# VH-VL binders against Putative multicopper oxidase GMC1 (GMC1): the designs that were tried, part 24

Target 1, 132 residues: Putative multicopper oxidase GMC1 (GMC1), of Saccharomyces cerevisiae (q04399r243to374)
Amino acid sequence: LINGKSSDGETIKIGFNTEYLLLRIVNSGMSGTQVFHLDGFQLIVLEADGIMIKPFIVQTINLAVGQRYTILVKLKSDTSFIRMINGCNKMMGYITKQWWFYKEGAHLDLPKNPNDVSIEHLPGFTKAELYR
Below, E stands for the ipSAE of ESMFold2; O stands for the ipSAE of OpenDDE; V2 stands for 0.75 times the mean of E and O plus 0.25 times the DockQ between their complexes.

## First folded at step 13 (VH-VL; framework fv_diridavumab)

Design p2 (from c6 with heavy chain T57E; at its last look DockQ between E and O 0.76; V2 from the best seeds 0.00; counts 0 for: pae E 2.2 > 2)
Fold by ESMFold2, look of step 13:
Structure p2 (fold): chain C 132 residues (1-132), chain A 121 residues (1-121), chain B 111 residues (1-111)
Amino acid sequence: as target 1 above (132 residues)
Amino acid sequence: EVQLVESGAEVKKPGSSVKVSCKASGGTFSSYAISWVRQAPGQGPEWMGGIIPIFDEANYAQKFQGRVTITADDFAGTVYMELSSLRSEDTAMYYCARGDEYIYGDYFDYWGKGTTVTVSS
Amino acid sequence: QSVLTQPPSVSAAPGQKVTISCSGSSSNIGNNYVSWYQQLPGTAPKLLIYDNNKRPSGIPDRFSGSKSGTSATLGITGLQTGDEANYYCGTWDSSLSDYVVFGGGTKLTVL
């Protein structure tokens, strides 16, 4: 679930002039690794499990149950939407959901059903813990 | 006025290593990604990897993973690239280049003059 | 060769217009920003276009860039003999985890 919602294709509005996006992400589930990715963006990891760290950059994050990260994302001036891809590890694969960040006033011609995304082939995908 | 200056040309034997430096001046150093790009004679450029000095963590192109080490000395304003297990196909012009701040930019607006590394027996 | 495909050469007379294509995939051009570089003989590459269609300071507007789907195009109008060079496209390629990959280049001959 993302913020208690299981719906696919949800949107999150951000300010028109937003240059950076700060996200605090948490795997609050009872089992299963969560995978987090933003299409076309680098994820600057600033904090892991409540501890400020020396920042590092990844393209995809995995989170074990109870694990959390604070990440910073630098946007470009012409960014109008960002596809967020989330994978939940189940059985022998991943259940995929997508959400969208969008800037107020953008035309929301949102592409594609997220079920056409392979979580295990996302750039920088790893099952290993990123910080420990 | 940002300037990037690579160290001098080198001639190396196969199987050895080379370490090239890139001194940056005329601007903020620590927060910008500095990349190494090589270009073999008659070929297109090839990104090797880069580092953001304030993070002190390098990222490498898939092709060069395991052979390239990129480091930074924030005090000296200098980035280094070391390429090991040299082969004849590593003969190329090596450039340092700068792009975006805080992320690995997908373009480079400042380039050094380049330095030649020649690998021959 | 490169995951970005460019024609090996193009030519035109001074004052004419050319376009140079760069074809890729969804893992690179399709989802990411494209840059273009001019490399004059014996020199380092010089940025002409970034973020698909933006010009850095000092690049005249006779150089233009565009992107559609998994293909990008560099346009050059009012060709000058000094434009004779190699031209490269570049972009992020997430299938290789490389933050920049370059095309193989296009040699522009001004006759």
Scores: ipSAE 0.448, ipTM 0.789, lowest interface PAE 2.2, mean pLDDT 84
Fold by OpenDDE, look of step 13:
Structure p2 (fold): chain C 132 residues (1-132), chain A 121 residues (1-121), chain B 111 residues (1-111)
Amino acid sequence: as target 1 above (132 residues)
Amino acid sequence: EVQLVESGAEVKKPGSSVKVSCKASGGTFSSYAISWVRQAPGQGPEWMGGIIPIFDEANYAQKFQGRVTITADDFAGTVYMELSSLRSEDTAMYYCARGDEYIYGDYFDYWGKGTTVTVSS
Amino acid sequence: QSVLTQPPSVSAAPGQKVTISCSGSSSNIGNNYVSWYQQLPGTAPKLLIYDNNKRPSGIPDRFSGSKSGTSATLGITGLQTGDEANYYCGTWDSSLSDYVVFGGGTKLTVL
């Protein structure tokens, strides 16, 4: 589930002039490590479990059950869509789900929903949980 | 104008380590990604890794993971690259280059003049 | 060998137009912005184009960039003898642990 929805291919509208996207992500599941990735974007991690940390950049975030991260994403002016890839770890069979961010006013021709991405092959993905 | 001034040429033996410095002046340094890019003779540029000084966290190319260390001194406005266990294949020009702000950009707008590192017996 | 593929060499006479191609994949050029660099002999690379088609200050409009799909192109019009150099495309790859990738380079000869 993402924000209470089990569906795939959902969309989230963001402001047209958005330069930075601040995301607070939490694994509220009963079990399993969740993986978070934005295709074509670097993730600046600012907060872990409610604690401000020395920022660091990753391409993929692993969230153990109950873990929370605050992530900053830098956008370009002509960015229209952001492909969000979410999934489970090996224990959960690497189930993958994709959602989309799109800027208000952008052409609503969303890219195809490719099935060419697996969680285990995401850049920076490790089988170990991230604890920092 | 932003200037990246690198340390002088190095001649090293195989198995040794080299540490190259890159000092930035004329502009903001701490919030921009500084990368190290090397270029072997007759070859194209190769990204080694980078650091955003304000974050004080470095990222490395997989090829150099465990062998390269990139650090920053914000007060000195200087970024360092140390490469250990040197091999003859490490003979190259080593450039520091400034990327985008707060991220490793898809471009480098300022480059150092390069530091020649020669590894030979 | 390089993640991005460029022709090894191109040539043209002064005043002519040349194009240099850069081919990649969906995870690099397809998803990210492309930059181009000029490298004169014995010098560091110089940024010519960023964000696919933007020119930094000081770069003449003779230089242009474009991107389509998983390929990018550098265009040089009004070719000058001083344009003889190696040209590299660059971007970052969203499928690699390595952030930044470059092309193998193209040697431009002015005839």
Scores: ipSAE 0.738, ipTM 0.901, lowest interface PAE 0.7, mean pLDDT 91
ESMFold2 (binder alone), look of step 13: mean pLDDT 90; pTM 0.926

Design p3 (from f4 with heavy chain T57E; at its last look DockQ between E and O 0.80; V2 from the best seeds 0.00; counts 0 for: pae E 2.2 > 2)
Fold by ESMFold2, look of step 13:
Structure p3 (fold): chain C 132 residues (1-132), chain A 121 residues (1-121), chain B 111 residues (1-111)
Amino acid sequence: as target 1 above (132 residues)
Amino acid sequence: EVQLVESGAEVKKPGSSVKVSCKASGGTFSSYAISWVRQAPGQGPEWMGGIIPIFDEANYAQKFQGRVTITADDFAGTVYMELSSLRSEDTAMYYCARGDEWIYGDYFDYWGKGTTVTVSS
Amino acid sequence: QSVLTQPPSVSAAPGQKVTISCSGSSSNIGRNYVSWYQQLPGTAPKLLIYDNNKRPSGIPDRFSGSKSGTSATLGITGLQTGDEANYYCGTWDSSLSDYVVFGGGTKLTVL
């Protein structure tokens, strides 16, 4: 489960000593795919649609409506923040939002929203279903 | 403590394939990424791909996609690399190298001594 | 040729300082951590710097790393004749989905 809000620029605090981040993400929308990406991190996919799978690594996830994944992320020891990029597929491409995870005790100068983020050029982007 | 040992040198003809092994010892095997890196004479290293044995799913550099196959044998503690459709430009030193645990990582802290593959007509 | 650009060679006298640059792009150095390797003649590469500026155990603090924008720099102070080697940078390239790409190398001559 992801506790992210749908508004741009949201932040999520994590503990200073966090070494791994476990995320449960779901596309709960009525139409359109959702794209999920964490800048500079590999996504270890552990579970698809409630079923434990043989883990595999991707850089970007495309979720159809109703799809869900459990993801493990290994952090670097000097990670102070993580930029999360979400894209929602619409007729004109993607509507983008960014969210931030930040470690407890870190002070953040968050950048301005990335109005020019290209979802289709994210590392490892694909429209194909990830689970096999 | 961690040691990586590649199989012996190979001489091959163009159009053939080569399979090189990398035996890991002195540490945990299955959860660490093992990569293959080649280096032609006078050139920089070049990442070919890698595998995390417990996931049993390899990832390949874009340049080598379709010509390289990387597999692991957890029981033997060994990773294999097969390069097909060999060309003279594939003449190089081939290394196995250990990356990070659970992810591929972006650096290698342990390297084998390397093995030569020579492709000549 | 190489995705990451390094000067072909650099030289300095024993005891001096040298820097070796590594130029990349926003898809590699600009977004990701940089590593550096020393390769003595006839040997495998050896990790000198990881995560931009960290040293593995056994690497003296006269080796340093830094990164700014899409460029990284290896610094070596107190040069010794044993430092004569080839030096390579490496980083993740997100545009190719290649987890590591390397520079073409820099030959350091200590004279």
Scores: ipSAE 0.489, ipTM 0.804, lowest interface PAE 2.0, mean pLDDT 84
Fold by OpenDDE, look of step 13:
Structure p3 (fold): chain C 132 residues (1-132), chain A 121 residues (1-121), chain B 111 residues (1-111)
Amino acid sequence: as target 1 above (132 residues)
Amino acid sequence: EVQLVESGAEVKKPGSSVKVSCKASGGTFSSYAISWVRQAPGQGPEWMGGIIPIFDEANYAQKFQGRVTITADDFAGTVYMELSSLRSEDTAMYYCARGDEWIYGDYFDYWGKGTTVTVSS
Amino acid sequence: QSVLTQPPSVSAAPGQKVTISCSGSSSNIGRNYVSWYQQLPGTAPKLLIYDNNKRPSGIPDRFSGSKSGTSATLGITGLQTGDEANYYCGTWDSSLSDYVVFGGGTKLTVL
């Protein structure tokens, strides 16, 4: 479930002039490590479990049950949409879902949900959990 | 105008280490990704690694993982690259280059003049 | 063996148009923005194009960039003798731990 929805291909509207996207992510599941990735973007981690940390960059993050992260994403001026890839780790069979961020006013010609990605093949993916 | 000033040429023996510095002036340094890119004679550029000084954590190319160390001194506005276990194949021009702000990005807008490192027995 | 593939050389007469191709994969050019660099003999690379088709200040509009699929192209119109140099494309590869990859370079000769 993402924000209470189990479906794939959902869309989230963001501001037209958005330069930076601030995301607060929490794994509120009962079990399983969740994987979070934005296709083509670097993730700047600013906060872990409610604590401001020395920022660091990753392409993919793992969230254990109960873990929370605040992530900053820098967008390009011509970015119209962002493909969000979320799923479970190996223990959960690498189940993968895709959602989309899109800028208000942008032409919503979103790519069809490709099946060309799996959690285990995400860039920067590691089986290790982030503890910082 | 932003300028990146690199340290002088180095001549090293195989197995030794070299440390090159890159000092930024004329603009903000700490929030920008500074990368090290080398270029062997007659070859194209090769990314070695980078650091965003304010984050104080470096990222390295897989090829150089464990052999290169990139550090930053925010107060001095200087980034360092140390390459150990030098080989003849490490003979190259070593550039520092500034990337995007807060991220590594996909471009370098400012380059140093380069530091020649020669590894020979 | 560079991650991005460029033709080793191109040539044209002054005033003519040339194009330099840069071929990659879905994990690099297919997903990320492309930059181009000019390197004159004995000098450091100079940024010509960033974000696929944007020019930094000071770069004339004779230089243009485009991207389609997993390939990018640098265009140079009104070729000048001073354009004789090596040209490199660059991006980052999402499949690697590396944040930056370059092409092998193209030597442009002005006839």
Scores: ipSAE 0.763, ipTM 0.904, lowest interface PAE 0.8, mean pLDDT 91
ESMFold2 (binder alone), look of step 13: mean pLDDT 90; pTM 0.924
ESMFold2, look of step 14: ipSAE 0.463; ipTM 0.799
ESMFold2 (binder alone), look of step 14: mean pLDDT 90; pTM 0.926
OpenDDE, look of step 14: ipSAE 0.717; ipTM 0.896

Design p4 (from c6 with heavy chain S31R T57E, light chain N31R; at its last look DockQ between E and O 0.69; V2 from the best seeds 0.00; counts 0 for: pae E 2.3 > 2)
Fold by OpenDDE, look of step 13:
Structure p4 (fold): chain C 132 residues (1-132), chain A 121 residues (1-121), chain B 111 residues (1-111)
Amino acid sequence: as target 1 above (132 residues)
Amino acid sequence: EVQLVESGAEVKKPGSSVKVSCKASGGTFSRYAISWVRQAPGQGPEWMGGIIPIFDEANYAQKFQGRVTITADDFAGTVYMELSSLRSEDTAMYYCARGDEYIYGDYFDYWGKGTTVTVSS
Amino acid sequence: QSVLTQPPSVSAAPGQKVTISCSGSSSNIGRNYVSWYQQLPGTAPKLLIYDNNKRPSGIPDRFSGSKSGTSATLGITGLQTGDEANYYCGTWDSSLSDYVVFGGGTKLTVL
């Protein structure tokens, strides 16, 4: 579930002039490690489990049950959409879902939900849980 | 205007280490990624690694992991690159280059003049 | 051997147009922004194009960039003798271990 929805291919509208995304993500599941990725973007981790940390950059984040992260994402001026990839690790069968951020007023249609990605092949994906 | 001033040429023996410095002036230092890019004679640029000083954490190309160390002195506005276990293949021009704010890889808009490192017996 | 593939050389007469290609993969050019650099003999690389098609201040509009799929192209119109140099493409690679990759370079000769 993402924000209470189990569906794939959902969209989240963001402001047209958005330069940065600040995302607070939490694994509120009963079991399983969740994986978080934004296609084509670096993730700047600012907070872990409610504690501000020395920032670091990763491409993919693993969230154990109950873990929380605050992530900063820098956008380009011509960024119209962002593909968010979320799923489970190997233990949970690498179930993969995709959502989309899109800028309000963008003239480009969102691409169709591609099936060319899996958790196990995400850039920077590791089996280890990320906690620094 | 942003300027990157690198340390002088180095001549080293195989097995030794070299440490090159890159001092940034004329702009904000701590939030921009500083990368080290080397270029062997007759070859193209090769990214070695980089650091965003405010994060105080460096990233390295796989090829150089374990052999290169990149550090930053925020007060001095200087980034350092130390390469150990030098070999003849490490003979190259070593550039420091400034990237984008908070991120790696998009582009390098400012370059140092380069530091020649020669490794020979 | 470079992650990004460029033609080794291109040539044209003054005033003509040339294009330099840069071929990559889905993990680099396919997903990330491409930059181009000019390197004159004995000098450091100089940024010509960033974010696929944007020119830094001071770069004339004779230089242009484009990207399609897993390939990028640098265009130079009104070729001048001073354009004789090596040109490199670069981008972020979404591989597990590397962040930045460059092409092998293209030698531009002005005839």
Scores: ipSAE 0.434, ipTM 0.835, lowest interface PAE 1.7, mean pLDDT 89
Fold by ESMFold2, look of step 13:
Structure p4 (fold): chain C 132 residues (1-132), chain A 121 residues (1-121), chain B 111 residues (1-111)
Amino acid sequence: as target 1 above (132 residues)
Amino acid sequence: EVQLVESGAEVKKPGSSVKVSCKASGGTFSRYAISWVRQAPGQGPEWMGGIIPIFDEANYAQKFQGRVTITADDFAGTVYMELSSLRSEDTAMYYCARGDEYIYGDYFDYWGKGTTVTVSS
Amino acid sequence: QSVLTQPPSVSAAPGQKVTISCSGSSSNIGRNYVSWYQQLPGTAPKLLIYDNNKRPSGIPDRFSGSKSGTSATLGITGLQTGDEANYYCGTWDSSLSDYVVFGGGTKLTVL
């Protein structure tokens, strides 16, 4: 679930002139590791589990139950949308959802569920941490 | 206007290591990704790794993982690259290059003139 | 060889136009922004195009870039003898832990 929604293909509007996103993400579920990725963007991790850290950059984040991160994302000026890929380990498998961030006033030509959305093919993804 | 200056050319034997420096001037140093890119004669460029000095965070290309160390001295405005266990195929021109602010970029807008590392017996 | 494939050479007469292709995959060009570089003999690469189709200040508009699917194209119009150089594409490759990968290069000969 993302913000209490399990729907695929949801959208999140952002301001037209937004240059950075600051995201606070948490795995608030009762089981299963969550996977978070933004296509074409790097995730600058600023805070882990409520504690400010020396920043580091990853392409994909794995969150165990109760883990949380504060993430900074630098956008490009020509970005009209950002594909967010979220996955979780449920029922001995992977459930993958995609959501979209988009700038207000952008025309959305969103791709349909392409084969490359599977979390097992994302950079920085490790299966072992999903089964802890 | 950004300028990047690499240290002088080196001649090394196989199995040794080399440490090259890159001094940055003409802009804010610590917020930008500074990368090392090499180019063997007659071949295309090859990214080795980079560092974002303000984060003190380095990343390395898979090919060089374990052989390359990149560090920064934010006070001196200098980035260093050390390549160990040298082989003859490490003979190349080595460039430092500036990428994007706060992230590793997929492009480099400023390049040093490069410095040659030659590995021979 | 290189994860990004470019033709080894292209040629055209002064005043003509040429295109240089760069073919990749869904883990690089398909997901990420493409850059292009000109390298004159004996010099460092010089950025021509970034973010798929943007020119840095000082790059004339006869240089253009585009991207479709997993392929990118550099276009050069009004060829001059001074354009004779090697041209490289570059992009981010998510599958290799490498934040930048380059093509093997295309030698442009102005006849």
Scores: ipSAE 0.426, ipTM 0.768, lowest interface PAE 2.3, mean pLDDT 82
ESMFold2 (binder alone), look of step 13: mean pLDDT 89; pTM 0.924

Design p5 (from c6 with light chain Y99W; at its last look DockQ between E and O 0.63; V2 from the best seeds 0.00; counts 0 for: pae E 3.4 > 2)
Fold by OpenDDE, look of step 13:
Structure p5 (fold): chain C 132 residues (1-132), chain A 121 residues (1-121), chain B 111 residues (1-111)
Amino acid sequence: as target 1 above (132 residues)
Amino acid sequence: EVQLVESGAEVKKPGSSVKVSCKASGGTFSSYAISWVRQAPGQGPEWMGGIIPIFDTANYAQKFQGRVTITADDFAGTVYMELSSLRSEDTAMYYCARGDEYIYGDYFDYWGKGTTVTVSS
Amino acid sequence: QSVLTQPPSVSAAPGQKVTISCSGSSSNIGNNYVSWYQQLPGTAPKLLIYDNNKRPSGIPDRFSGSKSGTSATLGITGLQTGDEANYYCGTWDSSLSDWVVFGGGTKLTVL
């Protein structure tokens, strides 16, 4: 589930003039480490489990159950869509989900939902859980 | 205008380490990604790693993981690159280059003049 | 061997137009912004184009960049003898742990 929804291919609207996207991510699941990735974007980690940390940049984040991160994402002026990839890093055969951020007023022709990405092949992905 | 001033040429023996410095002047340094890019003779540029000084966390190319260390002295406006276990293949020109704020890889708008590192027995 | 593929060399006479191609994949050029660099003999690379088609200050408009799909192109019009150099494309790869990738370079000869 993402924000209470089990569906794939959901969309989230963001402001047209958004330069930075601040995301608060939490794994509220009962089990399993969740993987978070934004295709084509670097993730600046600012906070872990409610504690401000020395920022660092990653391409992919693992969230253990109950773990929380605050992530900052820098956008380009002509960015219209952001592909979010989510899955479980410890479940074989687990379905990878994709959601989309899109800027208000942008062309609504969302990219195709490719099935060519697996969690295991995400850049920077490891089986280890990410900590501060 | 931003200037990146690198340390002088180095001649090293195989197995030794080299540490190259890159000092920024004429502009803001701390929030920009500073990368190290090397270029072997007759070859193209190769990204080694980078650091955003204000974050004080470096990222490295897989090829150099465990062998390269990139650090920053924000107060001195200087970034360092240390490469250990040197081998002949490490002979190259080593450039520091400034990227965008908080982002790696899109472009490098300022480059140092390069530091020649020669590894020979 | 390079992640991004460029022709090894191109040549043209002064005043003519040349194009240099840069071919990649969906995870690099397809998803990210391309930059181009000029490297004169014995000098450091110089940024010519960033964000696919933008010119830094001081770069003349006879240099242009474009991107389509997984390929990028550098255009040089009004070729001058001083343009003889190596040209490299670069971008970020969103599928690699290596964040920055470059092309193998193209030697431009002014005839």
Scores: ipSAE 0.631, ipTM 0.879, lowest interface PAE 1.1, mean pLDDT 90
Fold by ESMFold2, look of step 13:
Parts: structure tokens; C-alpha cells; sequence
Structure p5 (fold): chain C 132 residues (1-132), chain A 121 residues (1-121), chain B 111 residues (1-111)
């Protein structure tokens, strides 16, 4: 579930001239790891489990139950939308969800969600814990 | 405005190591990604690795993992690259190049003139 | 043996137009921005195109870039003898986690 919703294809609006996106993500589930990825963007990890850390950059984040990260994302000026890919580890692999960030005032022609996003083939995917 | 200057050319024996420096001047140093790129005679460029000095964490190309160490001296405005276990195939021009601010670069807008490392016995 | 494939050479007369291709995969060109570099003999590479189709200040309009699928193209119009050089494409490769992989290069000869 993302913010209590299980639906695919949801959208999140961001400001027209946003240059950086600050995200606080948490796996609040009872079991299973969560995978987080923004297509085409690097994730600058600033904070892990509530503690400021020496920053590091990853392309994909794997969160165990209860893990939290604060992430900074540097946007490009020509970005109209950003595909967010979230994977939830289940018995038979991953259940995926795709959400979109979009800039306010954009006329959106979002790509349809692909039927098969492979979580395990996301750039920088790892099952290992991502602590500093 | 921005300038990158590599240290002088070196001649080395196989099995030894070399440490090359890149002095950056003109503008902000610590937040920009600095990479090392080499080019063997008659070949295309190869990215070896890079560092964002303020993060003080280097990344290395798989080809060079275990042989390359990249460090930064924020006070001196200088990035270093050390390549160990030298082979004749390491004979090349070595460049430092500057990428984007705060992220790993997807292009290099400033390049040094390069420095030659020759490995021969 | 780059993951990015370029033709080894192209040639054309002064004033003509040429294109130089760069072929890759979804892990590089398909999902990432492409850059192009000019390397004149005996010099360091110089950035010609970034973010697929943008020119840095000082690069003439006759240089252009485009991307379609997993292929990128550098276009040069109004060829001049000073354009004789090697040209390289570059892009992030997420499968290798390399910040930039370069093509093997294309030698442009202006006859």
C-alpha cells in the first residue's frame, strides 16, 4: 500500500518550478521489504532511520519493515513527469505499483503503466540493507 | 573559467602503481563530480571512476574495481587517482573531467588536457 | 568493445550534411540522457551535445542531437574542414552502474 492506497497509476502533483524533490519514505508494513525507484533519477540519501548521515547516492532503495529514509532528488528543468516504481516483496516475488509525479500546469499524456515491471532488474537493485 | 590541470606525465614499470592529481580552479569544487577517463592509443575513452568531494565517496567502473582508488582533498581543490598493478595495456592518456553538481554526471563539460602514463619494461 | 556502437568512419565534402549514429540498449540510451563529444587530433574531448539535444554555449547550431528508442544521432550540417575529428557518444549505463560509457568513436573525414 502507498499512503493507504493499493491502486496503480495514481498521480502526485509537484510545483511548476521545482528543482529538488525531498521525500521521506518509510516501510510501515507488517512484513515484506519495499522497493522504491524513480525512473531516470538518482536518489541522494540524507537521513536513515531518523539520523542524518553522510550522504550517499543510489538508484533504487530497499527498505525492510520499519526502515525510513529521507531522500533528495535533483530534477532536470525539462521534466514533465516522473515515474515512481514501488515493489512490495511477497511470497512469489514482487507486487509492483507505478505512480507518477507531475509538474503543476503540465498537460499530461502519461504513458500507460507497463504490464510487467521487473523489480529485480531495476538499476542498482539489491536485497542488502542500505545503511550508510 | 573552470580549469582542470592534471599532474605531469609518468613512465612506469609493469606491476608498479601511479598516482595522478587533478587540480581544479575557477568556481566551486566540493559539490561537483570529478571523474577520471583514460584513452589508450587508437581507442575510445573509458570512464575509470569518479568522486563528489563533499560526499567523499568514490565510484569505480567494474573494469577497474580493485585497482583504482580515487580521493579528494577539499582544501587543496585536488582529486587524486591511483592505479595499481600496472600493465602495458594501461598505457594511455588520462583525463580528469567535471560532471554535474551533487549527482553523478551523465556528461562532462570540462576536461583537463590529459597526462600520459606509459607502462613499459 | 563498447556497449554503445558507432560506425567506425564517415566522410563528406565541405558544406555537406552527415549523421553519426550511436546504438545502445534500454539500460543506457533507452532510459538515460545522451551526450556527444568532439575530439580534434591531439586534444581532449569537447562536449558538443548534452541531454540528448542541447548545445553548450559556443557550439554552433549546425551541430544537433536526437534520440529515438535505444539509438541516438549526431547531425552536422555545413561541414567545415575543421570538423575533421573523432566523435563519441556517451551515456549512463545502469546495468554496469558506470557514470558514463562511451561509444567506440566515429572518425569524420572532410574530403
Amino acid sequence: as target 1 above (132 residues)
Amino acid sequence: EVQLVESGAEVKKPGSSVKVSCKASGGTFSSYAISWVRQAPGQGPEWMGGIIPIFDTANYAQKFQGRVTITADDFAGTVYMELSSLRSEDTAMYYCARGDEYIYGDYFDYWGKGTTVTVSS
Amino acid sequence: QSVLTQPPSVSAAPGQKVTISCSGSSSNIGNNYVSWYQQLPGTAPKLLIYDNNKRPSGIPDRFSGSKSGTSATLGITGLQTGDEANYYCGTWDSSLSDWVVFGGGTKLTVL
Scores: ipSAE 0.323, ipTM 0.752, lowest interface PAE 3.4, mean pLDDT 83
ESMFold2 (binder alone), look of step 13: mean pLDDT 91; pTM 0.933

